# VHH binders against o26223, part 15

Target 1, 191 residues: o26223
Amino acid sequence: MKLLWTSQHIKVTVHIDGKVSKMDVLEAIKTRRSIRKYQDREVPEELIDKILDAAMCGPSAVDERPWHFIVVRNREMLEKIPEVHPYGAMVKDAPVAIIVCCDSSLEKIPGFWVQDCSIASQNILLAAHSLGLGAVWTGVYPLEDRVEGIRRLFSIPEHVIPFSVIPLGYPAENPGTRDLFDPDRIHLEKW

## First folded at step 16 (VHH)

Design R59
Fold by ESMFold2, fold request of step 18:
Structure R59 (fold): chain B 191 residues (1-191), chain A 120 residues (1-120)
Amino acid sequence: as target 1 above (191 residues)
Amino acid sequence: EVQLVESGGGLVQPGGSLRLSCAASGFTFKRYDMAWYRQAPGKGRELVARITTGGTTNYADSVKGRFTISRDNAKNTLYLQMNSLRPEDTAVYYCARDAWESYIDSLDYWGQGTLVTVSS
């Protein structure tokens, strides 16, 4: 009983993790594409939790971890985002969006929060892809009108900076794979 | 400087064919995804067809089965073979370098366009 339960639990966990979460990391990086069309299908909260867990695993300057995340599922709020974020039009059609923010009160080294939040944003894209979702990073910072508009829309305080809006859902398009390796960008030992 | 120069447009009867060409210069053509867009009078630009560096093609539903996108990397040239043309295909056709992965505004590089008119 105990051996079967432990073995079945371990096997079920491995099969579930291996089947759903076991995409080679290089494969995930190479095959991830920006997805702007989504199925009419809810994204389970558990997948959002996994994505945000991955987002928070990124390195940050002096481990400052300045990021905060707003999870937006409310249809009316999603529909308002394009009014203040013109190139985020696909957000109105997404089942969910994640707003990546910097809390400047957590910043320990000035100016590195942009790298910190970029790392978190890219991890969201990769984690979503590995879970069978599609996502797109739509830039907010440093475009000040977008920053102000998103801050106002979501009641974000002055010391918190909205960085990116990332709509996601099950993909309804396939942009295809690319061959982007360029040896001319590689410099050995010196420029 | 990135340049895209379309050619091959003209007046054609319904049911006819045209082949559009786009001469590309100022960048490593084979390393970039490419697309054709069109803009009918009084309408916005719409995607017609895309082709990636990896060989994937995508078509608007309105042209699927009638149009074929292709590229010749040795000649730095993008093509659109347009068959079974209809009056609703009348538009200025633009060659574009795809910026699909931009996270700040799509910065599609566009040519000047070539006019295709389908009428009797």
Scores: ipSAE 0.628, ipTM 0.800, lowest interface PAE 1.1, mean pLDDT 88
Fold by ESMFold2, fold request of step 18:
Structure R59 (fold): chain B 191 residues (1-191), chain A 120 residues (1-120)
Amino acid sequence: as target 1 above (191 residues)
Amino acid sequence: EVQLVESGGGLVQPGGSLRLSCAASGFTFKRYDMAWYRQAPGKGRELVARITTGGTTNYADSVKGRFTISRDNAKNTLYLQMNSLRPEDTAVYYCARDAWESYIDSLDYWGQGTLVTVSS
C-alpha cells in the first residue's frame, strides 16, 4: 500500500499486485462455452482456490454441503481418465481437472445431492470462465461404469460418489457466441 | 425426427468451385449450431467448418480462405461454398447438427453425405 498526500484533498492510493476479474455475472453466463482444447500453460494454485471457493458458495439441500473436490494435476493420472471415461478424451490434454464428488455421509436429505453437486459444478464452470480459463463438464454420474471406473482410479471410498470430471486450462479454441433465447419456452401463469 | 439432406456434390476440376447445401428438418434449425465434416476413404471424419446460432464461423486450417460456411435460417438450409478446390478435398461431405454443449456423451446428427471428387 502507498499513501499519497495532495493539497487539501488527501488521497489514498492502493496498489494491488493480483489480477482483478470484472466480468459481469450475466455476461459470464451468456458467454461461457465448453472448452476442450487448452494451451500448454499451467493453471496457478491461486486460481484453483478461487474456483473451488466459488463452487462451495452454492446453495445445498438443508445446507448439507455434501461436496468434495479432487484436484488432479498429475499427467499419468490425467492420461488414465479416458481409459475409464472414454468420452472424456480431452481430459488428458488439460493441465488440471477437478473431480466433483458427493460424500454420502454428509447427505441429510436423500437424493438431493445430485442438485447440490450440479450447482457446485456449474459454479466451477462460471468461475473458471470469469478468470480467463476454459472448462468443460464431463458427466460421470449416473453412468454406473464411469462412476466405478473413476472411483477405482482415484481410490474413492464406496460412500463417496464421483459426480463430474471438469478439465480446465487457458483456452486454445473459441467456439463463438450463441443466440439461444426461445420465447416459446416461456409460459405465463400456467404451462 | 431430425433429418439432414446434403446436395451439390459432384466431379469438379482442380481450382474449381462447388456449393454444397444441406436441407434441415425435424428441429428448430435457427436454435442450433451447425457444421460440415468430411471423410476421405480410410480416414475418420474431420471437421471442415462450423457456424453458431450467433453467426460465428470456424474453419479447419486446410480450408481457411477457400471455403465459406453460411446458413439461411428462413430456409432451414446450411451451405458450404468451396473455392480453389484441390484433389485432397475429395471426400464425402456431411452436414451435422452440433452438440457442443452436451456434458454427457453426445450423439451428433449427420446427413447421408454428398460426394465431392476433385480430379481432371
Scores: ipSAE 0.613, ipTM 0.795, lowest interface PAE 1.1, mean pLDDT 88
Fold by OpenDDE, look of step 17:
Structure R59 (fold): chain B 191 residues (1-191), chain A 120 residues (1-120)
Amino acid sequence: as target 1 above (191 residues)
Amino acid sequence: EVQLVESGGGLVQPGGSLRLSCAASGFTFKRYDMAWYRQAPGKGRELVARITTGGTTNYADSVKGRFTISRDNAKNTLYLQMNSLRPEDTAVYYCARDAWESYIDSLDYWGQGTLVTVSS
């Protein structure tokens, strides 16, 4: 199935607090929360495609783009993920999960893939939120037991490193808003 | 070092009220979401209430309408007002710095807890 990635400007109307509003990028960033409870509702493939498109739009070291994505919808597989990923307990309740991986063979400068996959993961979270979905970053790397667990479960080659598991769904919880601006973490000109 | 010190627990009759306090130190209190957890004898630790830096509150269904979480950022103190207490509310109550947005683990910082006993 050729995923026709049309770069359409994601005008996603997100119902925040019962109001249909167009979420701009700053709003998405500021209002995004980890969501670990999901509605019993399927996520359309179109939304997953948009999310993955966003995931691939971030910068990477020397633009090497080492990331791969496993999209998991199979209920049996979703239910098995918590067995090898304790922090991923909510995955079993999600209609879909994205596993972000790095192909180490694509690395031109070693070590930067962590940043690359982090950027991709964060873009997934932001895109999901902007589309009215809830998601949570559950870290796999660098925990060896989780890395190997996910690797075995999904038959991931040795040169490919699972980095994160991100369950997604329509949110069934509201963690609320945060105010995190900290001027004490801002230094002008010098430390 | 992050420190959380709970107080205000004790013995109370059913229908009674208690107010728990948590004194926080070792971090910028106002910049963190906070939560109360409790652990009853023989049971696992459960979330009671959360309050975000933005002031949003969430409650377990079992305490909704009876308990109120609040914070005083100037005093670095978290509160839990518990009204209409029931025997099933008997537990050690823990104050926690909420790590909801952690991508590896849940809450990292807990107090020692304060015992609340609801009994006739």
Scores: ipSAE 0.657, ipTM 0.833, lowest interface PAE 0.6, mean pLDDT 91
Fold by OpenDDE, fold request of step 18:
Structure R59 (fold): chain B 191 residues (1-191), chain A 120 residues (1-120)
Amino acid sequence: as target 1 above (191 residues)
Amino acid sequence: EVQLVESGGGLVQPGGSLRLSCAASGFTFKRYDMAWYRQAPGKGRELVARITTGGTTNYADSVKGRFTISRDNAKNTLYLQMNSLRPEDTAVYYCARDAWESYIDSLDYWGQGTLVTVSS
């Protein structure tokens, strides 16, 4: 049954021949949507590796790259995440989640690690999308209850700060396209 | 302050039609995805329809083919055209600003709702 997803613009040309047509970066950015429903399908390790590779390619403060990634596939653990992370309800239905963390001991300039982990998290989302996966950024930091919940659940050392939980999977929903360009938010030369 | 004011609800016979409106204020309407929810008596609130800033629409299976969500950005108004209404469509209908791309718990902005009663 060829699910003719006739919705116009996301030609996810699933080329049958396994060649994931490489989505260009602008297309990835513009067409990416948060996905909170997933198919009952495992994500290949190769894709996770590519995603993590992308996650590590962003800039960071003084290039310290303080990020760590916990890859979670264990069903029991995935099911426990929502208990400490209410916004992560969909994690229980994902085949895999990535927890983005910061090793604060690597931080040279205080506070910039949030930007670093944000960049890493966004790259995960973009990479996932470009690979035909759906993902969603569920914020952990700076909510103390979630930070500590995730910390305890995954035995994360005190000097390591969980930042985000990103479930991943083949998408089982299509949120559609957005028109987000707002010229009113653009100021030329001065405010 | 974000305000959403629903209107257009009422009593209608099975097979009838209603058009709900939601007047939005206190935010840049065109920037946000919008949605209709409904809550029937004794039931939880459920998604009825979504419309993105790009005009993509999604519907609950129960209303597909019968309901149409639309928006007028110039008027800051969200609409729900409801055709072929059924008794099971009886509910309070809520307009919502959709924060689909939020990475934190969304402040759910809802209106007060408008009651739709489908009864013979």
Scores: ipSAE 0.688, ipTM 0.836, lowest interface PAE 0.6, mean pLDDT 91
Fold by ESMFold2, look of step 17:
Structure R59 (fold): chain B 191 residues (1-191), chain A 120 residues (1-120)
Amino acid sequence: as target 1 above (191 residues)
Amino acid sequence: EVQLVESGGGLVQPGGSLRLSCAASGFTFKRYDMAWYRQAPGKGRELVARITTGGTTNYADSVKGRFTISRDNAKNTLYLQMNSLRPEDTAVYYCARDAWESYIDSLDYWGQGTLVTVSS
């Protein structure tokens, strides 16, 4: 919103330029739920771009940024995912899925890519939620059968590791809010 | 060790009521979402009702308006009030700790079950 100064002093208008989130970040974190039922409604490419932009904003070990993303919209491919991912049945009903991968040629120290791709995956969930979408993280790594299955299905090269499959769409369910704060998990100064 | 012990099942005539209870121990009950599932003979387990730590409830279409899920965090107890019972409600009813947010599998922790038979 922009204030406009006039000699008449009849009205002042304020506007804020640029993109503004419609949801406070703490609210987004606390209200995000895994969504496994989706409306029959397309997700615009522009929203996927915003989600992936957010995914890439995460920190990574020594800034290695090892992540790659496969955006899957093809119905036949989405329907094949449950064949290799037994707990990914809802993916066939999603309008789109994002596969988070690690390119091991970008890894600079052993094993931190898991944290890196976890950060990217969580950012996808939060960004989707803030845009009015629902998503769920379905685990692939370190379950070798799922890793091999997804790699085969999407022609992922041997040096690239599929980490998670995240179906998303406009939600068709509301799991509700939770109260999860547990003071017993907080240790002051020492264990 | 997580323990979920159901009680309150039995034989009841159509139109009758039962109240199921689930005694929970081995975890901080108030910090977990809870649910009731049921399994009829020859069928898979199906969700009946769930209640979050935030108080949100959800019901299967088949039981809406007849069943009420509730919890008493002071007593570590989950309840299912079942009214206007029908023969199709006959099943083993299971208390479950909800794992809705698991990213590996969407598995719930289960009790032993309590049989509800609606007959005549």
Scores: ipSAE 0.603, ipTM 0.789, lowest interface PAE 1.4, mean pLDDT 88
Fold by OpenDDE, fold request of step 18:
Structure R59 (fold): chain B 191 residues (1-191), chain A 120 residues (1-120)
Amino acid sequence: as target 1 above (191 residues)
Amino acid sequence: EVQLVESGGGLVQPGGSLRLSCAASGFTFKRYDMAWYRQAPGKGRELVARITTGGTTNYADSVKGRFTISRDNAKNTLYLQMNSLRPEDTAVYYCARDAWESYIDSLDYWGQGTLVTVSS
């Protein structure tokens, strides 16, 4: 049975009209792209709340949910982030950024917090996309200079580890769709 | 090792055409978005065109309608068809492997470039 994967061009009709087009989960996953250019438009708090709600819905080690989120809208602070986070150059142009952090004091099993924060970060990206926003994951951890830079900039306690910076906004670019399915990476029962 | 080797550059008259090629090796070509950049004398490197693994293409406004980026995954080759060339298109053109979805700083993989000179 040749599964003819007809590349249905999922026309992401970004309905600009305030109606949050209901994107299903698979569509969100498949069509999500990193966005590094944003419109000069504010992101409503309601959308941020939805995104953060999604960020907190993932699994975590021992269900400790060690994540914290810093929501940054202050222009001065957004403009300072690139100074300590070179890969975050686009943050200065975003109307808002979320910094995902881990409270290490909540971690019960060492090392799993990276997975926890990754899950939270990815959920942020997917939620943002589903809501018609663009976002990008800019890695902070485990790069020490970036970790400490973000820590100092936001006065993050020592026991809290900044993990990622995710700028968000209405997209001002379209990086296009990708085809990433690779059957060679799939092994049946054994390698 | 990732290798990108550009070819097809040269001298062309205004209004002329060139086709650039980029031979890719050292990585799974089909898995990566690819791009062409150019750098004119005294200017910074700029994006000319990008093509995704899904076949989506993006162009700089300055080349839109004149240039076409394409890829042959079977040949591990990226192309740039350049039509209606203008003197302002004069530059060294670079093939690049794109890492758009990297969440960390990525190594820039560029070729050595090929010179395109548009001169009457």
Scores: ipSAE 0.705, ipTM 0.844, lowest interface PAE 0.6, mean pLDDT 91

